# VHH binders against Chlorophyllide a oxygenase, chloroplastic (CAO), part 16

Target 1, 101 residues: Chlorophyllide a oxygenase, chloroplastic (CAO), of Arabidopsis thaliana (Mouse-ear cress) (q9mba1r221to321)
Amino acid sequence: WYPVAFTADLKHDTMVPIECFEQPWVIFRGEDGKPGCVRNTCAHRACPLDLGTVNEGRIQCPYHGWEYSTDGECKKMPSTKLLKVKIKSLPCLEQEGMIWI
Key: E = the ipSAE of ESMFold2; O = the ipSAE of OpenDDE; V2 = 0.75 times the mean of E and O plus 0.25 times the DockQ between their complexes.

## First folded at step 16 (VHH; framework vhh_brivekimig_d4)

Design x5 (from w6 with L59E; at its last look DockQ between E and O 0.79; V2 from the best seeds 0.00; counts 0 for: pae E 7.1 > 2, grease 25.9 > 24.2)
Fold by ESMFold2, look of step 16:
Structure x5 (fold): chain B 101 residues (1-101), chain A 118 residues (1-118)
Amino acid sequence: as target 1 above (101 residues)
Amino acid sequence: EVQLVESGGGVVQPGGSLRLSCAASGFTFSEWAMNWVRQAPGKGPEWVSSISWQGSYIEYADSVKGRFTISRDNSKNTLYLQMNSLRPEDTALYYCARDTYEGSFDYSSQGTLVTVSS
């Protein structure tokens, strides 16, 4: 496990972009308040997700508004039928004042 | 059916300005990212600018940064391109295009000619 962020830096409506394992990731809190880690790349346009917003535990891509939960599942696709799309996610823990992946 | 109709082209002197408009109909405009594309005489299409569905994420080609401004008014279903400090190399057919989730443009307008010449 790698410590990648402090608990105090991850608020309910914010996100923490990181680069690890040669890939961009973003950390945000789900509806249950627990942290999750997903690829910082929208499946639609490869748009960095950290340029968007966190709404009720889902990260919303700013390009076409696709929303992802902390497990990487796309939960909303404006302008098209909802397809089974999932972006890469990592196991994510909050312990000892830090966020681990 | 999807329609994109642009206007605002014309002849302008170097250093001048033009504002292009692209009126959209036949789809929910506010759910789609939009693009401006241009094609100079004798050349292939060149991407100019993109704007996200709510206008919060904008990109420009390096050749137009600082001179062109893309915007949209979702209440009027209209996309805009404000072109300032125009140069002769900006002479082209300009058209708007609807962006898809598959990384291509599925609909485009017919184009409006912009000529920058003294």
Scores: ipSAE 0.014, ipTM 0.388, lowest interface PAE 7.1, mean pLDDT 79
Fold by OpenDDE, look of step 16:
Structure x5 (fold): chain B 101 residues (1-101), chain A 118 residues (1-118)
Amino acid sequence: as target 1 above (101 residues)
Amino acid sequence: EVQLVESGGGVVQPGGSLRLSCAASGFTFSEWAMNWVRQAPGKGPEWVSSISWQGSYIEYADSVKGRFTISRDNSKNTLYLQMNSLRPEDTALYYCARDTYEGSFDYSSQGTLVTVSS
């Protein structure tokens, strides 16, 4: 486990982009309020997800509005039928004022 | 039926400005990222600019960056392209295009002609 962000920086409507293992990741809180960590790249057009918003526990891509849950599963695709799409996620926990992955 | 109708083209001198509009109908405009593409005489289509469904994310081709500005008004189902500092090489038919899922463009309109000439 590695500390990557402060709990205080991770609000329900905020996100924290990080670089780990030579890959871009983004941390945000899920619907249950627990932190999650997913690849900071939308599966659709590779747009950075940290440029978007966190809506009710899902991170939304600003380009086409695709939403992902903390497990990386795409939950919403505007203007199209929802397809089974998933981006990579990392185990994430909150302890001692820090977010760990 | 999906309809995209471009307007605002014309003849301008180098250094001039034009503002293109695209009226969209037949689909939920606010749910789609939109694009401008152009085709110069004797050349293939060239991507010009993209704007996200809510307008918060924008991209430009290097050839127009700093000179063109893409925008949209979802309440009016309209896409815009402000073109400043126009150059002869900007001469082309300009098309409004929707994204496809695969990342290509859907455009079947007549486009609007922009001619930059001294």
Scores: ipSAE 0.750, ipTM 0.882, lowest interface PAE 0.6, mean pLDDT 94
ESMFold2 (binder alone), look of step 16: mean pLDDT 82; pTM 0.823

Design x6 (from w6 with E102P G103D S104A Y107I; at its last look DockQ between E and O 0.79; V2 from the best seeds 0.00; counts 0 for: oily loops 40.7%, pae E 6.7 > 2, grease 26.5 > 24.2, SAP .687 > .668)
Fold by OpenDDE, fold request of step 19:
Structure x6 (fold): chain B 101 residues (1-101), chain A 118 residues (1-118)
Amino acid sequence: as target 1 above (101 residues)
Amino acid sequence: EVQLVESGGGVVQPGGSLRLSCAASGFTFSEWAMNWVRQAPGKGPEWVSSISWQGSYILYADSVKGRFTISRDNSKNTLYLQMNSLRPEDTALYYCARDTYPDAFDISSQGTLVTVSS
């Protein structure tokens, strides 16, 4: 486990992009308020997700509006039928004022 | 039926400007990221620019960056391309196209011809 962000920096509607294991990731809070960590690359056109928004516990890609939950599952595709799409996620926990992955 | 109708093309001198429009119908325009694509005679389609569904994310081909501006009005179901400092190599049929999954765009319209010549 590695500390990667401060709890104070991770609000319900904020994201924290990080680089870990030589890959881009983004941390955000899910619907349950718990932090999640997913690849900072949309499965559709590789748009950085940290450029988007957090809506109701899902991170939304600014390009096409695809939304992902903290487990990496795509929950919304505005312009297409919802397909079973999942991006990589990392285990994430919050302890002692820090976010850990 | 999905319809995209481009307009605004014409003949201009080098350094001139044109504004292209694309009228969209038959689908929920505001839910789609849109592209401008052009095709010069004897060449394949070339991606020009993309704009996100809400317009907050924009991309340009290096060849047009700084000269072209893509925009959209979702209330009017219209996509725009402001083309400034036009060059002869910009001569092409210009198409608006929806982004498709996974990473392509669908060209199904007639396009509008842009000719840059002295």
Scores: ipSAE 0.859, ipTM 0.920, lowest interface PAE 0.5, mean pLDDT 95
Fold by ESMFold2, look of step 16:
Structure x6 (fold): chain B 101 residues (1-101), chain A 118 residues (1-118)
Amino acid sequence: as target 1 above (101 residues)
Amino acid sequence: EVQLVESGGGVVQPGGSLRLSCAASGFTFSEWAMNWVRQAPGKGPEWVSSISWQGSYILYADSVKGRFTISRDNSKNTLYLQMNSLRPEDTALYYCARDTYPDAFDISSQGTLVTVSS
């Protein structure tokens, strides 16, 4: 486990972008308030997800509005019918004032 | 019928400006990211600029950064490209394209010719 952020830095509507394992990741809170870590790259046009927003525990890509849950599953695709798309996620937990991956 | 129809091309002197328009019909324009692409005579297509569905995320090719401005008006179903400080190297057929998954353009316009010369 690697500590990558402080609990205080991760609010319900914010994101913490990180670089770890030579890849870009982003940390955000799901609907249950628990942190999740997903690849910071939307499956559509590779747009960095940290440029978007967090809405009701889902991160929304600013390009076409695709929304991802903390497990990386795409839950919403506004312009097309929902396809089964998943981006990479890492195990993520919150302990002792820190976020770990 | 899904259509993209562009206008605003023409002949202009170096250093001049043109504004291209791309009118969309037959689909919900506000749900799609859009692109401008150009093709110079005797060359392959070159991506110019992209704009996200609501206009909040914009990308430019390095060759046009600082000179071209992409925009959209979702209430008029229209995509724009403001081209300033035009150079002879910008001479090309310019067309707009609808962005789709996976990383492709499923619909494009026929193109409008922009010629930059004295």
Scores: ipSAE 0.094, ipTM 0.472, lowest interface PAE 5.3, mean pLDDT 81
ESMFold2 (binder alone), look of step 16: mean pLDDT 83; pTM 0.838
OpenDDE, look of step 16: ipSAE 0.839; ipTM 0.913
ESMFold2, fold request of step 19: ipSAE 0.083, 0.021, 0.049; ipTM 0.473, 0.389, 0.417
ESMFold2 (binder alone), fold request of step 19: mean pLDDT 83, 82, 82; pTM 0.838, 0.835, 0.831
OpenDDE, fold request of step 19: ipSAE 0.850, 0.848; ipTM 0.917, 0.916
ESMFold2, look of step 20: ipSAE 0.061; ipTM 0.427
ESMFold2 (binder alone), look of step 20: mean pLDDT 83; pTM 0.833
OpenDDE, look of step 20: ipSAE 0.740; ipTM 0.879
ESMFold2, look of step 21: ipSAE 0.031; ipTM 0.398
ESMFold2 (binder alone), look of step 21: mean pLDDT 82; pTM 0.832
OpenDDE, look of step 21: ipSAE 0.836; ipTM 0.912
ESMFold2, look of step 22: ipSAE 0.083; ipTM 0.448
ESMFold2 (binder alone), look of step 22: mean pLDDT 83; pTM 0.836
OpenDDE, look of step 22: ipSAE 0.851; ipTM 0.918
ESMFold2, look of step 23: ipSAE 0.028; ipTM 0.395
ESMFold2 (binder alone), look of step 23: mean pLDDT 82; pTM 0.830
OpenDDE, look of step 23: ipSAE 0.781; ipTM 0.894

## First folded at step 17 (VHH; framework vhh_brivekimig_d4)

Design y1 (from w6 with E102P; at its last look DockQ between E and O 0.63; V2 from the best seeds 0.00; counts 0 for: pae E 7.0 > 2, grease 25.7 > 24.2, SAP .713 > .668)
Fold by OpenDDE, look of step 17:
Structure y1 (fold): chain B 101 residues (1-101), chain A 118 residues (1-118)
Amino acid sequence: as target 1 above (101 residues)
Amino acid sequence: EVQLVESGGGVVQPGGSLRLSCAASGFTFSEWAMNWVRQAPGKGPEWVSSISWQGSYILYADSVKGRFTISRDNSKNTLYLQMNSLRPEDTALYYCARDTYPGSFDYSSQGTLVTVSS
């Protein structure tokens, strides 16, 4: 575990992009308020998810509106039938004013 | 039934401008990212530009960057392409196309012809 973001920077409607293990990730709060960390790349067209928004605990891709939960599972596909799609996620916890992965 | 109808094409001199429109119907336009593609005579189709469902994310082919501007009006179900500083190599039949999963375009429309010639 190592700290990657401040708790204060992670509001319910904000996200924090980070680089870890030479890969882009993004941290945001889930529906339960707990932080999650998923790959900062949409499974559809590889759009950076940090360019989008956090809606009700899901991160929404600005390109096509695909939404992902903190576990990386896609929950909404506005322009297509919802398919079973998942992006990578990392364990994430909040402690001592920091977000850890 | 999905309908995409392009308009605004014509003949223009090099350096001129045109504004293309694409009228969409038969689907929820605001839920779809949209694209412009073109096909020049004797050549294969070429991607030109893309715009996200809400218009906040935009991409251009290198060949048109700085000259073309893609936009949309979801209240009118219309996609636009402002083309400035047109060049002879921009001559093509222009299509608007929806993104289809997992990664193709819909080329079922008639397109609108753009001819750039002195």
Scores: ipSAE 0.841, ipTM 0.915, lowest interface PAE 0.5, mean pLDDT 95
Fold by ESMFold2, look of step 17:
Structure y1 (fold): chain B 101 residues (1-101), chain A 118 residues (1-118)
Amino acid sequence: as target 1 above (101 residues)
Amino acid sequence: EVQLVESGGGVVQPGGSLRLSCAASGFTFSEWAMNWVRQAPGKGPEWVSSISWQGSYILYADSVKGRFTISRDNSKNTLYLQMNSLRPEDTALYYCARDTYPGSFDYSSQGTLVTVSS
């Protein structure tokens, strides 16, 4: 396990971008309040997700508004019919005041 | 229904500048990421630039970085491409397109011709 953020920095509707394994990741809280870690790259045109928002426990890409759950599954595509798209996610744990991947 | 009308093309000398416009109607422009794509004579389409629905995220092809600037005005339903330091290899028919999902563009126009000649 790898400590990457403080629990206090991960509020409801906030994001913590990180670099790990020479790849960009972003940490945010899901609908249930638990943290998740997904690639910081939207499947649509590779937009960095940390430039967007957290919307009802889903991270919303600022490019075209695609929304991803904490497991990386795309749940909403505002301008088109929803296609089955998933981005890479990592296991994510909250303990001892920290977020671990 | 959906309508995209490009304008601003023409003939310019190398090193010159042009500004292309794309007037949109028949859809809610501010909900769509937009693209410029060009097609040179005898070649396939080449992606040029993308801009997010509110203008906060922008991408360029390596061949145009530092010379072209994409922008949009959602209050006027208009997409722009400012082209500076033009080169003969920029000669092409330029189209604007809606971005619909990964790897897809929604084309609905004739384009505007840009010719860069010595």
Scores: ipSAE 0.013, ipTM 0.346, lowest interface PAE 7.0, mean pLDDT 77
ESMFold2 (binder alone), look of step 17: mean pLDDT 82; pTM 0.825

Design y2 (from y1 with S30R S104A; at its last look DockQ between E and O 0.75; V2 from the best seeds 0.00; counts 0 for: pae E 6.2 > 2, grease 27.1 > 24.2, SAP .731 > .668)
Fold by ESMFold2, look of step 17:
Structure y2 (fold): chain B 101 residues (1-101), chain A 118 residues (1-118)
Amino acid sequence: as target 1 above (101 residues)
Amino acid sequence: EVQLVESGGGVVQPGGSLRLSCAASGFTFREWAMNWVRQAPGKGPEWVSSISWQGSYILYADSVKGRFTISRDNSKNTLYLQMNSLRPEDTALYYCARDTYPGAFDYSSQGTLVTVSS
């Protein structure tokens, strides 16, 4: 396990971008309030997700508004038919005031 | 139904400027990312620039960075490309395209010719 963020820095509508395992990741809270960690690259045009927003426990890509849950599954595609798209996620836990991956 | 109509092309000298416009109709423009693409004589299409649906994320091809500026006005359903410091190598048919899926454009305009020569 690797500590990558403080619990106090991860609010319900914010995200914490990190570089770990030589890849870009982003941490945000899901609808249940638990932290999740997904690849910081939208499947659509590889847009960095940390430039977007967190809406109702989903991270929204700023390019076309695709939304991903904390497990990396794309849950919403505003302008097109929802396709089965998933991005990489990492296990993520919250302990001792820290977020770990 | 879906319609993209571009304008603003023409002939300019090297170092000059042009502003291209792309008027959109038949769809909810503000929900779509948009692109400019160009095709030089005898060559295949070359992606130039992309802009996110609300304008917050913008990409440029390396060949145009610092010289071209993409923008949009969602209240007027219009996409723009400001081209400065034009070079002869920028000579091409320029068209706008609606972005539906990575690597795909489902609708494109007919194109407007930009010619940069002395």
Scores: ipSAE 0.034, ipTM 0.401, lowest interface PAE 6.2, mean pLDDT 79
Fold by OpenDDE, look of step 17:
Structure y2 (fold): chain B 101 residues (1-101), chain A 118 residues (1-118)
Amino acid sequence: as target 1 above (101 residues)
Amino acid sequence: EVQLVESGGGVVQPGGSLRLSCAASGFTFREWAMNWVRQAPGKGPEWVSSISWQGSYILYADSVKGRFTISRDNSKNTLYLQMNSLRPEDTALYYCARDTYPGAFDYSSQGTLVTVSS
């Protein structure tokens, strides 16, 4: 575990992009308010998810509106039937004013 | 039935401008990212530009970057392409296309012809 972001920077409707393990990730709060960390790349067209929004605990891709939960599972596909799609996620916790992965 | 109807093409001199429109019907337009593609005589299709479902994310081919502007009006179910500083190599049939999953364009429209010639 190592700290990657401040708790104060992670509001319910904000996200924090980070670079870890030579890959892009994004941190946001889930529906339960707990932080999650998923790959900062949409499974559809590889759009950076940090360019989008956080809606009710899901991160929404600005390109096509696909939404992902903190576990990386895609929950919404506005223009197609919802398929079983998942992006990579990392364990994430909040402690001592910091977000850890 | 899904319909995409392009308009606004014509003949223009180099350096001129045109504005293309695409009228969409038969689907929920605001839920779809949209694209412009073109096909020049004797050449294969070429991607021109893409715009996200809400218009906040935009991409351009290098060949048109700085000269073309893609936009949309979801209240009118219309996609636009403002083309400035047109060049002879921009001569093509221009198509409006939906961004389908997993990563293709639908090609069912007639297109609108753009001819750039002195």
Scores: ipSAE 0.792, ipTM 0.897, lowest interface PAE 0.5, mean pLDDT 95
ESMFold2 (binder alone), look of step 17: mean pLDDT 82; pTM 0.828

Design y3 (from y1 with S56N L59M; at its last look DockQ between E and O 0.68; V2 from the best seeds 0.00; counts 0 for: pae E 6.3 > 2, grease 25.4 > 24.2)
Fold by ESMFold2, look of step 17:
Structure y3 (fold): chain B 101 residues (1-101), chain A 118 residues (1-118)
Amino acid sequence: as target 1 above (101 residues)
Amino acid sequence: EVQLVESGGGVVQPGGSLRLSCAASGFTFSEWAMNWVRQAPGKGPEWVSSISWQGNYIMYADSVKGRFTISRDNSKNTLYLQMNSLRPEDTALYYCARDTYPGSFDYSSQGTLVTVSS
């Protein structure tokens, strides 16, 4: 486990972008309030997800509005039928004032 | 039926400007990211610019940065490309496309020809 962020920095509507394992990741809170860590690239055109928003526990890509849950599953595709698309995620937990991956 | 109709091409002097338009119909334009792509005679297609569905994330090819401006008006279902400081190497057939899937574009028309020459 690696400590990568402070609990106080992760609100319900914010994102914490990080670089770890030589890859870009983004941390955000799911609908249950628990943190999740997903690859910081939308499956559609590889847009960085940290340029978007967090709405109701899903991170929304600003390019085409695709929304991802904390496990990396795409839950919404505004202009096309929902395809089975998933981005990489890491285990993520919150302990002792820190977020760990 | 999805339609994309390009206009605004023509013959222009080097250093001149043109404004291309792409009129969209048959789909909900405001839900789609859009692209401009060009193809010079005898060459393969070259991506020029992309704009997000709300217009707040824009990308340009290095060859056109600082000279071209992509924009959209979702109330008029229209995509634009303002081309300034045109050069002979910008001569190409220009077409707009919907961004459908990673690395995929959806074309429905033939484009508009831009010729930069004396």
Scores: ipSAE 0.021, ipTM 0.362, lowest interface PAE 6.3, mean pLDDT 77
Fold by OpenDDE, look of step 17:
Structure y3 (fold): chain B 101 residues (1-101), chain A 118 residues (1-118)
Amino acid sequence: as target 1 above (101 residues)
Amino acid sequence: EVQLVESGGGVVQPGGSLRLSCAASGFTFSEWAMNWVRQAPGKGPEWVSSISWQGNYIMYADSVKGRFTISRDNSKNTLYLQMNSLRPEDTALYYCARDTYPGSFDYSSQGTLVTVSS
């Protein structure tokens, strides 16, 4: 486990982009309020997800509006029939004022 | 039926400006990222610019950066392309295109002709 962000910086509507394992990730809170960590790259056109918003526990890509849950599963495709799409996710926990992955 | 109708093309001298419009119908415009592509005579299609569904994420081809501006008005179902400092190499048919998944985008409309010539 590695501390990667402060709990104080992770609000329900904020994101924390990080670099880990030489790859881009983004941390945000899910619907249950627990932190999640997913690849900071949308499965559609590789847009950075941290440029978007957090909506009801899902991170939304600013390009096409695709939304992902903390487990990396795509939950919404505004202009496309919802397909089974998933991006990579990392285990994430909150402890001692820090977010860990 | 999905309809994309481009307009605003014409003949202009080098250094001139044009504003293209694309009227969209037959789909929920505000849910779609939109693109401009162009095809010059004797050449293949070339991507020009893209704009996100809400307009907050924009990209340009290197050849048009600093000269062209893409925008949209979702309340009017219209896509725009402001073209400044036009060059002869900008001469082409310009098409409005929707993003498609998993493919690229469609540009089956008639397009609007832009001719930059002295």
Scores: ipSAE 0.822, ipTM 0.906, lowest interface PAE 0.5, mean pLDDT 95
ESMFold2 (binder alone), look of step 17: mean pLDDT 82; pTM 0.822

Design y4 (from y1 with E31N Q54T; at its last look DockQ between E and O 0.71; V2 from the best seeds 0.00; counts 0 for: pae E 6.7 > 2, grease 26.9 > 24.2, SAP .715 > .668)
Fold by OpenDDE, look of step 17:
Formats: C-alpha cells, structure tokens, sequence
Structure y4 (fold): chain B 101 residues (1-101), chain A 118 residues (1-118)
C-alpha cells in the first residue's frame, strides 16, 4: 500500500490524478463515498478523465460524457447504447488521513 | 433520419477567412462529440478538428492549429468552423461528422467546398 493523496483533497466532487506504476490514474469518491482509483484514460478515445467531472460517484469523461464507477465499469454512454466496457482499477482505501493504493 | 448539412464554403484568397456551419438533425446533437474532416482534390480524407459533446474539450490537427476554431451551439444543433489565415492547401470539401463508436466518423453528407486561390 502506498499513500497517494490526502483525504482532505478528495471531496465528493473532486478528483486527484496520480501517476503510479508508470501509468496515469485518477482517484475519486464513489456513490458510497469511498475512494476509488481507475485508469486516467477513457476507454473510448483515451481522453484523460481528470479533465472531466465527478457526478454522483462516477467520473465523467469530458470528450463524450462516458461515466465510470470506482470499479472501472462504464455506466453511461450518451451517444450510444450502453456497452459492457471497463477500464482498469486499483484497490483503494482511506486511512489515517490518507488515500492508499 | 440522421442529417448533417454543411454550409459556408466558397472561394477566398490566401489569408482570407470563412465560417462553416453544420446543421444537425435526426439525433440528440448535444449527446455527441462532433468533428470536421476535409478531403482535398486527389487526396484522402483528413481529420481537421474535434469538439466534445459540451464543447469543453477540443482538438485540432497540427495543420490548422492556431488558424481554425471549432465551436458548437447545442441549442441550435449547429457545429461551426471558423477558418482564418486560409492557405491554398486548405482547399477541400469540408464535412461535419459524428464521432461514432468505435473509432469511426459518420460523414456521408454532401460537404461544403472551400477553395483558397489567388
């Protein structure tokens, strides 16, 4: 486990981009308020997700509006039928004022 | 039926400006990222610019960066391309295209012709 962000920096509507294992990731709070960590790259056109918004516990890609939950599963595709799409996610926990992955 | 109708093309001298429009209908325009593509005589299609569904995320081809500006008005179902400092190599038939999934553009419209010539 590695501390990667402060709890104080992770609000319900904020996100924290990080680099880990030489890959871009983004941390945000899910619908249940728990932190999650997913790849900071949308499965559609590789747009950085940290450029978007957090909506009701889902991170939304600014390019096409695709939304992902903390487990990396895509939950919304505005311009197409919802398909089974998933991006990579990492285990994430909150402890001692820090977010850990 | 999905409809994309381009307009605003014409003949202009080098250094001139044009503003293209694309009127969209038959789909929820505001749910779609949109693109401009062009095809010059004797050449294959070339991507020009993309704009996100809300307009907050924008991309340009290197060949047009700094000269062209893509924008949209979702309330009017219209896509725009402001073209400044036009060059002869910008001469092409310009199409607006929906950003489809996966990895394709829908640009089966008639296009609008832009001719840059002295």
Amino acid sequence: as target 1 above (101 residues)
Amino acid sequence: EVQLVESGGGVVQPGGSLRLSCAASGFTFSNWAMNWVRQAPGKGPEWVSSISWTGSYILYADSVKGRFTISRDNSKNTLYLQMNSLRPEDTALYYCARDTYPGSFDYSSQGTLVTVSS
Scores: ipSAE 0.844, ipTM 0.915, lowest interface PAE 0.5, mean pLDDT 95
Fold by ESMFold2, look of step 17:
Structure y4 (fold): chain B 101 residues (1-101), chain A 118 residues (1-118)
Amino acid sequence: as target 1 above (101 residues)
Amino acid sequence: EVQLVESGGGVVQPGGSLRLSCAASGFTFSNWAMNWVRQAPGKGPEWVSSISWTGSYILYADSVKGRFTISRDNSKNTLYLQMNSLRPEDTALYYCARDTYPGSFDYSSQGTLVTVSS
């Protein structure tokens, strides 16, 4: 496990982009308040997700508004019918005042 | 009926500037990412630039970076391309296109001709 962020820095509507394992990731809180870690690349046009927002426990890509849950599953595609799309996620743990992956 | 109507083309000297506009109607413009595409005489289409639905994420082709600026005004349903430091190789028919998943275009305008020649 690697500590990558302080608990205090991860609010319900914020996100923390990180570089780990030679890949870009973003950390945000899910609907249950638990942290999650997903690939920082939207499935369409590869838009970085950290340029978007966190809405009700889902991270929203700013390109067309696709929303991903903390497990990486795309939950909303506002301008089209929902397709089965998932981005990579990592296990994520909150302990000792820190977020670990 | 989805409509995309572009304007602002013309003839300019090398080093000059033009601003293209693309007026959208028949759909909720603010829900869609938009693109500019150009086609030089005798060549195939070349992607120029993309802009996200809010304008927060922008991409350019390498050939135009630093010279062209894409923008949008969602209150006016209008897409823009500001072209500076124009070169003869920028001569082309320029058209706007509506983005769709997974990065295909479903509607395009007819195009406006930009000619850069002395």
Scores: ipSAE 0.014, ipTM 0.353, lowest interface PAE 6.7, mean pLDDT 78
ESMFold2 (binder alone), look of step 17: mean pLDDT 82; pTM 0.827

